VH-VL binders against Ribosome-recycling factor (frr). Designs and how they scored, part 9

Target 1, 187 residues: Ribosome-recycling factor (frr), of Petrotoga mobilis (a9bjd6)
Amino acid sequence: MAKRSSYAKEAEEKMKKTLEHFEDELKKVRTGRPTTAIFEDIKVDYYGMPTPINQVATLSVGEERTVVITPWDKKMLEPIEKAINSSNFGFHAINDGNVVRVSFPNPTIEERRKLVKAIKEMLEETKVALRNIRRDDIKKVKEIKNEGSISEDEAKKFEEEIQEILKENEDEAEKIFQRKEKEIMES
Short names: E, the ipSAE of ESMFold2; O, the ipSAE of OpenDDE; V2, 0.75 times the mean of E and O plus 0.25 times the DockQ between their complexes.

## First folded at step 2 (VH-VL; framework fv_pozelimab)

Design p4b (from p4 with heavy chain K97R; at its last look DockQ between E and O 0.02; V2 from the best seeds 0.00; counts 0 for: pae E 21.0 > 2, placed apart)
Fold by OpenDDE, look of step 2:
Structure p4b (fold): chain C 187 residues (1-187), chain A 121 residues (1-121), chain B 107 residues (1-107)
Amino acid sequence: as target 1 above (187 residues)
Amino acid sequence: QVQLQESGPGLVKPSETLSLTCTVSGGSIRSYYWTWIRQPPGKGLEWIGYIYYTGSTNYNPSLKSRATISVDTSKNQFSLKLSSVTAADTAVYYCAREGYDFWSGYSFDYWGQGTLVTVSS
Amino acid sequence: AIQMTQSPSSLSASVGDRVTITCRASQDIRNDLGWYQQKPGKAPKLLIYAASSLQSGVPSRFAGRGSGTDFTLTISSLQPEDFATYYCLQDYSYPRTFGQGTKVEIK
């Protein structure tokens, strides 16, 4: 495979980051499967400082479709419980005096379908973002060409490379989506 | 809907650095060329430069030695610094989004309201 | 940098008049030209992009024509809200450059 141009590589890097973000956001989508990832953005008051839960406690997947949060300081049990219950994620956390347990109920078919719809929207947004990167970078190539920094033939080549990279990343986005859909429907 | 808002001091002393921030709402900053444009009172428009969310920048050669544009994706903001200002730098400063259509090209489709910066002792 | 020259710098017209503004580029910029409208105390507003494409929400009385070096903005029937300053912009290359503007005033 011919070495890609620097412009194409730049586009590729941008698109990869976009996909990475997409994948990370999908990890936060509650599928009914217990996961610790969904708690990454929840912060608790740790001695006056908003601190992510994962920096004040150990999180693990427990039995009976639960996540178990074990704080390093037992004084954090109540703050953790409150932080989770006050979050918009709809979780129910229980403080048993030693750990905080978060239940992951089995979602109904209707709930699963709703989640699939949501992640599909996320996919479409991601695709839009990818296309925007393509457009921006192709324009940049054209402008550089117009400035006389590269030839017409070079510009065409670079544009083609960027187009190819877009296709690759769109395909990858679709695969990521399909994996998550399967997780939602089969969890 | 995407909205842009400029913020910063409206008065800067000569030889000091002008500093402005543009806050973007209603959309992600992870695309498009985020641009600064200025307009001296009663005069035309001058393109200053742009930044992409990855940090890639381009400046007007007339201002390249003095202008620095930065981006903070976590805050959905991008900023302009213009060093060694003189009275000639007195202008309304606009932040704008340079949008692109693959078939039709680029345009400034969203603008901030603009903020007046006066250089005076 | 590509130089953009607008003509006239100002004009007086009445409601209902046909108004034509010209923009000339110092070199061939193909169809990479936009037209913007600016009212006092407001940011410029995109009217036309790619020389002849009407921006969404812009009245059909506005029309852009031209390619290469010579471009025109036409208002077929001037309305009260059309009194403003108009700018052309080339997006063929960086740095982006504007025309000096055309002020359309009421006669």
Scores: ipSAE 0.000, ipTM 0.531, lowest interface PAE 11.1, mean pLDDT 91
Fold by ESMFold2, look of step 2:
Structure p4b (fold): chain C 187 residues (1-187), chain A 121 residues (1-121), chain B 107 residues (1-107)
Amino acid sequence: as target 1 above (187 residues)
Amino acid sequence: QVQLQESGPGLVKPSETLSLTCTVSGGSIRSYYWTWIRQPPGKGLEWIGYIYYTGSTNYNPSLKSRATISVDTSKNQFSLKLSSVTAADTAVYYCAREGYDFWSGYSFDYWGQGTLVTVSS
Amino acid sequence: AIQMTQSPSSLSASVGDRVTITCRASQDIRNDLGWYQQKPGKAPKLLIYAASSLQSGVPSRFAGRGSGTDFTLTISSLQPEDFATYYCLQDYSYPRTFGQGTKVEIK
């Protein structure tokens, strides 16, 4: 039965990509620990063009909860400082004329709860995307059944497989969320 | 849909400079790495180097002394110059985009059709 | 530079066959490996990125596996349009380096 394997595998691959996207978006959410990764996608004005910071500067972890950003061109010090201070809640960047130093204050309990609320919203969006994948693949299976390419029993089997894959991926999304929630609340 | 197209002379004399341009359409040249790759006839692929749209470059050490990649953001183009060419530089030259997001990965997700450059007197 | 070694260099197969191509890196590259398909006279086409992630629009019969130094590309049921040359590419460091290619021919 070539169609059974194809439909189940297609749904699983699309849902896997959706979870990988969710994980990638979660890494952009700070946990109160200094890291250079959260700055690498922040864009600065470079001659009128939005440019990622890591394409105009070197980033390193400094002392006392700081990240040190050393631009290749000192003219970028002010644009980098401005871009960081206007991004992600809680960043405090200081330009000393040679580098931009970013301080990571420890989030309060209230700030941590706001971050958890934000990632909960991302989880719900991820679940909606997973359900849309199920809907699209079930629609495809029903169209093939109505065209006579598969039997009613085969279509029911494929739909059940897709539903099982959805439940597995919703459970995995919840585990990913819970792991990040603990990092936020306990870091 | 993003499309890349190589252009330039198909025949270059030995010791001269090979010059190619890649035109990017259906998308912006900004925020991506833009790469030249070549393939001698019947042989495998060789990475030449990249440019980021801000001007940052990196080159294969085997070609660094002879290769220059440049970008013109106003024309949505990037270019390769390879100086002092020999018959060993005869190849199909491809331009390509390096992806950096979740959906496209970090591999070369868009390629030009390729252009054959022959080095012969 | 990281050397990428593919095997076999060539193989002959029939439509419907299961085909496996291997790629070995000279050092640990984590999962930073892509697989590309190239048909005669055409540019390479990305099939798999990050060792196992299927590129958009690529049929599900293509599957990538592996991490570290050993990687495989499997075509579960070879189709007429799959006769091509396949390359692996490490995305771990510069210079980017390709395997020498595996030509899949019609038997």
Scores: ipSAE 0.000, ipTM 0.420, lowest interface PAE 21.0, mean pLDDT 82
ESMFold2 (binder alone), look of step 2: mean pLDDT 92; pTM 0.944

Design p4c (from p4 with light chain D28G D32Y; at its last look DockQ between E and O 0.06; V2 from the best seeds 0.00; counts 0 for: pae E 6.6 > 2, grease 19.8 > 18.9, placed apart)
Fold by OpenDDE, look of step 2:
Structure p4c (fold): chain C 187 residues (1-187), chain A 121 residues (1-121), chain B 107 residues (1-107)
Amino acid sequence: as target 1 above (187 residues)
Amino acid sequence: QVQLQESGPGLVKPSETLSLTCTVSGGSIRSYYWTWIRQPPGKGLEWIGYIYYTGSTNYNPSLKSRATISVDTSKNQFSLKLSSVTAADTAVYYCAKEGYDFWSGYSFDYWGQGTLVTVSS
Amino acid sequence: AIQMTQSPSSLSASVGDRVTITCRASQGIRNYLGWYQQKPGKAPKLLIYAASSLQSGVPSRFAGRGSGTDFTLTISSLQPEDFATYYCLQDYSYPRTFGQGTKVEIK
């Protein structure tokens, strides 16, 4: 593959950053899948000190859409249960004497569709951003051409490269979306 | 803290179009679902519809044929147009922020103060 | 659309009383229910979300319970500032729908 021009590489870098941002934003979207990550911000009273649950217990995804929290000290069972049930997450934690189990309700198809719709909008916004990068960078190429710094043929080549990069990044954005959609629909 | 403020004419003639704007401050309009809700005098609340910042909308079926919600991200505003109004459309109109979460549905956590729109000849 | 039925439509109570308002959904809405307080001339204020979660800044005398179709809002000890109209809201599906409201009046 012919080495891409510096102009094309610049566009590629900007587009990659755009995709990274897209991915980061998607990470913030809760899919309804049982996950231990949601408990990272919940603190329990550990001998008078507010302590994150993950520092006093082992968390794992269990069966039947549950998260199982196994405290290192059984005395922490009740505090953990209370902390979760008192949280604003709407979870229901049950202490069975050995572990705390948190049930994750199965999202309805409507809920899933709504979330997919939201991430679809995010995808479209991302595509717009990518296209804007293309536009701006092609404009830059044209300006440089007009200044006589590059030939007409070179400019055309650079524009084509930028177009290719756009296509690649759009395709990648779509893949990212599809992965997340699948996660939502199968969560 | 998110703040919402409704603006628009308080009087509209029958058959005309009601037009309101909600200005959002203290937060980006590029999040959540921005909603219109109305309340006739002395009556309950009715959900009109929402818009996402990309322009995606959802309307109450009862008003779908007449309601149009739009968004202007550059101004951090979203608007409501209700066509062919009648006396039945006289109400306090609220804009609100709707959050959504699978586990902790916030629904409408922030509201504007509301603006009375009277339909009268 | 999901119908929300509140009861009672109105009630009279005294300061210090325990007040209970109920809301019934025409179908299961899990915990996707909010409670709102509205005072005359003011916008509704969110009190409870997700059926039982207390909104930040709301006094602990307010409590929401229930799941599925039957929900309750309880004010453990009614205060002077609590005289208002209360609404339940389902946020399970669109269109969003409110209960008809419960007016809490001073006895």
Scores: ipSAE 0.303, ipTM 0.766, lowest interface PAE 2.2, mean pLDDT 92
Fold by ESMFold2, look of step 2:
Structure p4c (fold): chain C 187 residues (1-187), chain A 121 residues (1-121), chain B 107 residues (1-107)
Amino acid sequence: as target 1 above (187 residues)
Amino acid sequence: QVQLQESGPGLVKPSETLSLTCTVSGGSIRSYYWTWIRQPPGKGLEWIGYIYYTGSTNYNPSLKSRATISVDTSKNQFSLKLSSVTAADTAVYYCAKEGYDFWSGYSFDYWGQGTLVTVSS
Amino acid sequence: AIQMTQSPSSLSASVGDRVTITCRASQGIRNYLGWYQQKPGKAPKLLIYAASSLQSGVPSRFAGRGSGTDFTLTISSLQPEDFATYYCLQDYSYPRTFGQGTKVEIK
């Protein structure tokens, strides 16, 4: 395991941060699981005032593709149930006298494939960013060779190290994509 | 143009495993979803399941416990194994490409020629 | 699973006739429906995708219509090569499901 050059280490750190950004962006991509955020735009009539559901109830994610809505005032159970069922979002809300439970349908083929296409595009952008890091750092190595600070043999070694780091990070980006794609398609 | 070709044994004994391979040419297996479909003699079509190059699969619930679809990207091939076969599994087996764009939607735009597999002693 | 029901199961027609085949889904599938033609001993051939879009190389006498649960395939002037079995397929959700087929025979 020989010491890597400072130029290879710089490339490696930049590429690692690029992968961390990619993985963080993938966490934002829904896999079709229920979320409470989609109810933020649904309003109920509260004493004549259109009021967001989250201002009259606590919302939480339940089991089996459900969201559980617990109103502060039980008199709001029926208005909340009706507002959700009357929405054009395709939800099934059931009022059990204590909470409103909202069921989410299974994702369609189109919904899953649109998400996969979106994350594939993010993967390709990530690969471009990785390759730009390689090109920038190889350019720096060539500049210090031309200044006489390193030999031709040293420059070639540094360039090989940068290329190897690129391959490692492209492979990792592909693995990150594959894990998320499986989550989207197999759920 | 994408072309698909099924291959494998035409005769399988009951309780054994049916094994078929689809060879893809004229395109990369990494680009699309790849599907197995079967048709018993004189009957209709039944979707078995798909695979993506990542190994991601989905199966008809009626066959999920017995079917395994796999991919070999180095050979540009995908395969079907169906375990514990009976006479009811006698069918023509097709491999097919699922559409993936606006022009073809998600319909099966390219099919192999089909291969008859007979389950008999 | 979404059931696809075709009508009729078979029909008899002459060259030049206008033929209509119906496919009904047990649940709304928007326009995610394909029509396939199958001749004896051959693989199915895609005719129509997305309910109404004509696949490349398919004659314009084939037309698909419908959305939601009710779909039709029409052959405006039947030709000798059109005697075949026709299947609809829903592309809306898994598992993918075919109709039972409609055999178009010579009268």
Scores: ipSAE 0.020, ipTM 0.599, lowest interface PAE 6.6, mean pLDDT 86
ESMFold2 (binder alone), look of step 2: mean pLDDT 92; pTM 0.938

Design p4d (from p4 with heavy chain R30S S31D; at its last look DockQ between E and O 0.01; V2 from the best seeds 0.00; counts 0 for: pae E 11.8 > 2, placed apart)
Fold by ESMFold2, look of step 2:
Structure p4d (fold): chain C 187 residues (1-187), chain A 121 residues (1-121), chain B 107 residues (1-107)
Amino acid sequence: as target 1 above (187 residues)
Amino acid sequence: QVQLQESGPGLVKPSETLSLTCTVSGGSISDYYWTWIRQPPGKGLEWIGYIYYTGSTNYNPSLKSRATISVDTSKNQFSLKLSSVTAADTAVYYCAKEGYDFWSGYSFDYWGQGTLVTVSS
Amino acid sequence: AIQMTQSPSSLSASVGDRVTITCRASQDIRNDLGWYQQKPGKAPKLLIYAASSLQSGVPSRFAGRGSGTDFTLTISSLQPEDFATYYCLQDYSYPRTFGQGTKVEIK
């Protein structure tokens, strides 16, 4: 078990939080997979009251990149269809008299490349944040060395630890990016 | 000590694809960014792009539509393909390693000797 | 992309002269700047990293200064082997960008 100095532990914590933020931002980037969750915030007029779709219908993931919406009351078919088609999500809903079916469009290669470009920018910002953490912790180690609290050799060991942590976190950032890029391009 | 060596054709016809390989010796491709940089005769240096050893790439926007960098870790090599070349792509092409070092930070600490690629009919 | 502007583009100097080369970044790059020397027919060679840190084996007559957007490379007493072209490079973000170069010629 490798033990890290308190200087390295602080850097490690900050860098892990930076990667968590990067992952959280990537989750917001839509991959084009069908999901019922996106419809749960859409409301329809139910007896004069705006009501979430999931309180008047059953939502399920169907075949062929679809979501199937089965209302308890068939009178709600047209209001549900209208609400989805007027949303800013860009979906096309089809009402067949029994259910509302929503097809999720498959992004073009051009649209996928635009998404990858956006997440590449997020990756580069993450790398800058990681390097700033390195710089702050190296500054602290250099100050302690210049004050005489540690030797030149001890300072080099602590900075080597910080270098290892940065390398580990940059490697992980690249892996996180590659997984999301693959998901976008192959979804 | 790590050594880099460019190889590939020195003459390429216009509209064809320039293809270069960089062989790494004295160490392995295992970490850091593996980079192509070029220099037209009598002009300055231009960063083309990198491949991170695990496969992800980043390109100079000016070349992104035409450039492809790849890595083969089993051969300890990385490569550049530049499509649809013109006379403006005539340059010395360098491969380089960009890595982190305790004292150097991120820098291009290892360079190949460079190879001149001429685009001419 | 971050633009790096070098000044001057060329200069003529004699052995023993003090030479100063300036590099300006289009945005704050902290100290993430390197200086490279290139002799004719050769690959560039790292002189200075992190704006002011001297690379191992580089003579102490080379000195780097600056942070943020304004950086200088100074050669305190030119030697015959110092006639070359010098480039700054920002390593703050991608794409990596070089200055246009400063050619130091013998007068």
Scores: ipSAE 0.005, ipTM 0.528, lowest interface PAE 11.8, mean pLDDT 84
Fold by OpenDDE, look of step 2:
Structure p4d (fold): chain C 187 residues (1-187), chain A 121 residues (1-121), chain B 107 residues (1-107)
Amino acid sequence: as target 1 above (187 residues)
Amino acid sequence: QVQLQESGPGLVKPSETLSLTCTVSGGSISDYYWTWIRQPPGKGLEWIGYIYYTGSTNYNPSLKSRATISVDTSKNQFSLKLSSVTAADTAVYYCAKEGYDFWSGYSFDYWGQGTLVTVSS
Amino acid sequence: AIQMTQSPSSLSASVGDRVTITCRASQDIRNDLGWYQQKPGKAPKLLIYAASSLQSGVPSRFAGRGSGTDFTLTISSLQPEDFATYYCLQDYSYPRTFGQGTKVEIK
């Protein structure tokens, strides 16, 4: 990779943050695939203290579209079950006396398509955001050029750099989308 | 690892055009800015200009009217032409790669060995 | 163009000596400054980039400092292989410009 100007680097940083945000938002999209990550925000009553499940139990993906939660203390089986069943996630937890099993329903093809449509919209919004960054930063370069702080040749190079950065980030956004789409459709 | 090698005539007559080629190996010419630098005997270094894979060029104002840099992606080469040469253009000519780091940036991290071009009648 | 002024133009030193070379830019170039070592008949070699970052494979006795307009290259303990000419380079803007060089000679 060629050395880029500070202006281009600024654009790149902004765009990277935009992609990071996009990826983070995608993580919030439930694909129906069994995952332990969804339980990270669920707290259980641990001797009177709300405590994250992952701090009182081991979580693993089990068979038949389940997550298996193995508490370190068996006394936590019921609290864990209760916490999950009372959550707004719509999961069903079963305490078998040794572990808590959470079943993940198999999403229908219609549900999957709906999710893909949703993340597609998110992708488009992200692309718009990336292009807006390009626009603003190229404008900045032109302004600086007009002020006489940089030459025409420098400005052209900076613009080219920003254009390349946009392309790279658009491509990356697409890859992120494709990974998520695959996850949704094959979950 | 990127490697660069200059090639061309070592002797050029006054008023003629100096022509050099840099052959790049170990990397794609489309990924970097490619630069020419020269050094007169016993003197310092002078940046001549660069070319990007899109064909975009930038030249030292001191040489802009005489310097032309071109790229041949099919051969993984880029070239320098310097017209209307005089004795003042006698120098070791280097081709170089301008490096990159996202946060800090590189200078010229890879160089050719250089080739002496003497302008003499 | 940004002018880079090195000091001194030349110096004599002995093996084991601490050597300091300075470079001043005609304007603020942030940390976009590189240091190069050149031996006779060879191409310049990048030692330091971004004012203070040591290039891979370069001995730790080399150190770059500074930002803005004033920069220094220090060799903490001069070795026999360090006798050479050193150049600073600004890569803040185009045209790229070098310092005039500092020749480190054997005392």
Scores: ipSAE 0.010, ipTM 0.543, lowest interface PAE 10.3, mean pLDDT 90
ESMFold2 (binder alone), look of step 2: mean pLDDT 91; pTM 0.932

Design p4e (from p4 with heavy chain F102S W103S; at its last look DockQ between E and O 0.01; V2 from the best seeds 0.00; counts 0 for: pae O 8.6 > 2, placed apart)
Fold by ESMFold2, look of step 2:
Structure p4e (fold): chain C 187 residues (1-187), chain A 121 residues (1-121), chain B 107 residues (1-107)
Amino acid sequence: as target 1 above (187 residues)
Amino acid sequence: QVQLQESGPGLVKPSETLSLTCTVSGGSIRSYYWTWIRQPPGKGLEWIGYIYYTGSTNYNPSLKSRATISVDTSKNQFSLKLSSVTAADTAVYYCAKEGYDSSSGYSFDYWGQGTLVTVSS
Amino acid sequence: AIQMTQSPSSLSASVGDRVTITCRASQDIRNDLGWYQQKPGKAPKLLIYAASSLQSGVPSRFAGRGSGTDFTLTISSLQPEDFATYYCLQDYSYPRTFGQGTKVEIK
C-alpha cells in the first residue's frame, strides 16, 4: 500500500472539516422530531430587555413530540408563551402554570419536500467547497513540480491521490444528504 | 453581496510588525479562500498569500519567513502580520476573496478598498 | 515561480481605438489566466477569467484570447472609462503571479 503524500493528507483534512460543517448545518434543519435548537433565535421580554429564552429557562425535549420550557421564575411563563406564539415559526405553546409546552406538529408532505430542497442546495454548496479544496492542493503540487522538486510523473500521482480523496468525500456528502432526506421524509 | 474592508494602522516603524485585519460582511468566511495582496505606490500587484477558514495557509516565498495570515471565524475576519518591516513594505494592502463557482472560476471576484501602510521612522 | 510578462508596459490611445495587450507566461498555464482593470486609487476589478470568459457586468468590448503561454486582452473600441492599468494573473500554480501591468493612457 503506497504512502499518501502530504498534499493528499492536507486535502483530506480540509475536506473532512467541510463535511463536518455540512453535518452541523443539517442539524439545524428540522425533521418531525422535537429539538430545542430552533428556539435559540427567539427573544422574550425580560424586564424590558429582549432576552434569549435559554437565559431565563431550561429547555428540554418532552414526551409526544414536545419541547418543555421550565423558567427559573414562574413570572416568565406568560412572556415565554407570548414570545413563542407570536414568533414567525407558527408554534403552539401552552402554559400549564408550571411549564410552557410547545408541540411540534408533523410537517405536511409539501413542507417536507421544501426541506429536502433546502438541504439539496446545502449539498451542492458543500460539493463546490470540496472541489475548491482539490483545486488548491493541485496548485500546490504544480508549484513543487515547477520548482523541480518532483518529476512530472510524481506530480501526476499526487494529483490522482487528491482526486481520489475528492471522490470519497463527495460520496460521503451524498450519503449524509440521503440519510437526512430519509429522516425528513419519514419522520 | 460579499464585502471586504481592510483596517489597521497606516504608519509602522521600521523593524516592527505590520498588522492588518479584513472584515467580511454579506457572507460567511467559511468554505472560501481569503487572500492578501499588496501594491507599492506606483508599482504592480504582489500576491502575499491566503488562508482557508480551517487555518491552512500558503504564502509567496518572497514573504514566507515574515508573513502570518490568521482567521477568526467567530468574528468573520482574517488578518495579516508582516514582521521586520522596511520601507520596501510600504504599499496599499488589499484583502480579496477567491471565487469558488463556475461563474468566476478561481479569480479574485471581491476586493476590499485597500489601505495604505507607510513604513517610516 | 511562473513569470508573467505584459507588453507593452504602457500605451497611448484615443477613444474609439482598438487596443491589444499581451501577456506571456514563462511556462504553459493552459487557460488559467485572468485579466484585471485598475483605476487610480481603486482596487483591481476582474474583467476576464479562464483566459476568455467575460465576468458578469463587464462590457462585451473586452475580449480575452489565448492558451498555453501567450494571451491577449483586446478592447475593441476604447471608451473614456477604459483608461486604466491592466494586469494579467496566472491561476495555474502557486505562488499566484501578476504581470507587471500595462497602463492605457489618453492621447
Scores: ipSAE 0.072, ipTM 0.636, lowest interface PAE 6.5, mean pLDDT 86
Fold by OpenDDE, look of step 2:
Structure p4e (fold): chain C 187 residues (1-187), chain A 121 residues (1-121), chain B 107 residues (1-107)
Amino acid sequence: as target 1 above (187 residues)
Amino acid sequence: QVQLQESGPGLVKPSETLSLTCTVSGGSIRSYYWTWIRQPPGKGLEWIGYIYYTGSTNYNPSLKSRATISVDTSKNQFSLKLSSVTAADTAVYYCAKEGYDSSSGYSFDYWGQGTLVTVSS
Amino acid sequence: AIQMTQSPSSLSASVGDRVTITCRASQDIRNDLGWYQQKPGKAPKLLIYAASSLQSGVPSRFAGRGSGTDFTLTISSLQPEDFATYYCLQDYSYPRTFGQGTKVEIK
């Protein structure tokens, strides 16, 4: 890869973070495949303090399309069960006295299509965010040029670099989407 | 086809200001980057600077304090002034067009024939 | 400023010879390099741009290669009209900078 300007590198960093966020949010999308990531935003009452489940228990993918949550303190079994069942995710958690098991039912074709539609919208939002970064950073380059800090020619080069970076990240966003779509349709 | 022609005095005294004009024909000056380059006798080429038709300029740091490039769009000309000249400024001065290629960058695709400017008492 | 170093400074060759000139940049300039030919009393003439692209009207015996920091100009079979001084030029950044030149002389 050719050396890029500092302005282009800044844009690249921001766009990469945007993609990382996109990927992280996709991990939380329920596809029917058992995953521990979906529980990252669920908090449980830990002695009066809302605490993420992953900070009070170990989570692992179990058999028969389940996630097994093993609390470090047995007193947390009921709170964990209640927190999950009261969440808007539609999970069914069962406390067996030792662990909390969360079932991941096999989604219908209709449900899968709905999920694909949802992640498609997320992709479009991500693309908009990437383009906004491009816009802002190109504007910055133009401002610097107008101030006389860089030449007209240099500004053009930097803009081209930012455009190239946008394309790369848009392509990557599409790939991320496709992988998730496949997961939804084949899980 | 774009054509460039340098004009100006061929002799300048020390401490005076060198002044040259490049006349562009066969194309509009409202495009590209119009550049001055010089070559001392028997030596290599040195980029002086460029001007865009909007007035935007860029100079070689080695000459920035003494060089001034201007453009006259009505005459399709751009000019070079170099102040406080010494014998070291004796050179053939070229005006050139810096064109752009989308694949990689810029090049000097059209040149004037060059004009010799001698700095002497 | 980016420094461009050509090698050799001069060479002697005969008609029909294969000639290779090298240009090295002090930093990565991608493919933003041009080659120019200059004959005595004449302005430089663009031969190659973008490291490897032939300017219109330039004979196919001229070839440019390279990227990053190392570049080469090759004349596959030297012709009588090819005896001249050649310069590389980086257009990666400002100020634009030339190599010191390579004079190709008759052996």
Scores: ipSAE 0.014, ipTM 0.549, lowest interface PAE 8.6, mean pLDDT 91
ESMFold2 (binder alone), look of step 2: mean pLDDT 92; pTM 0.945

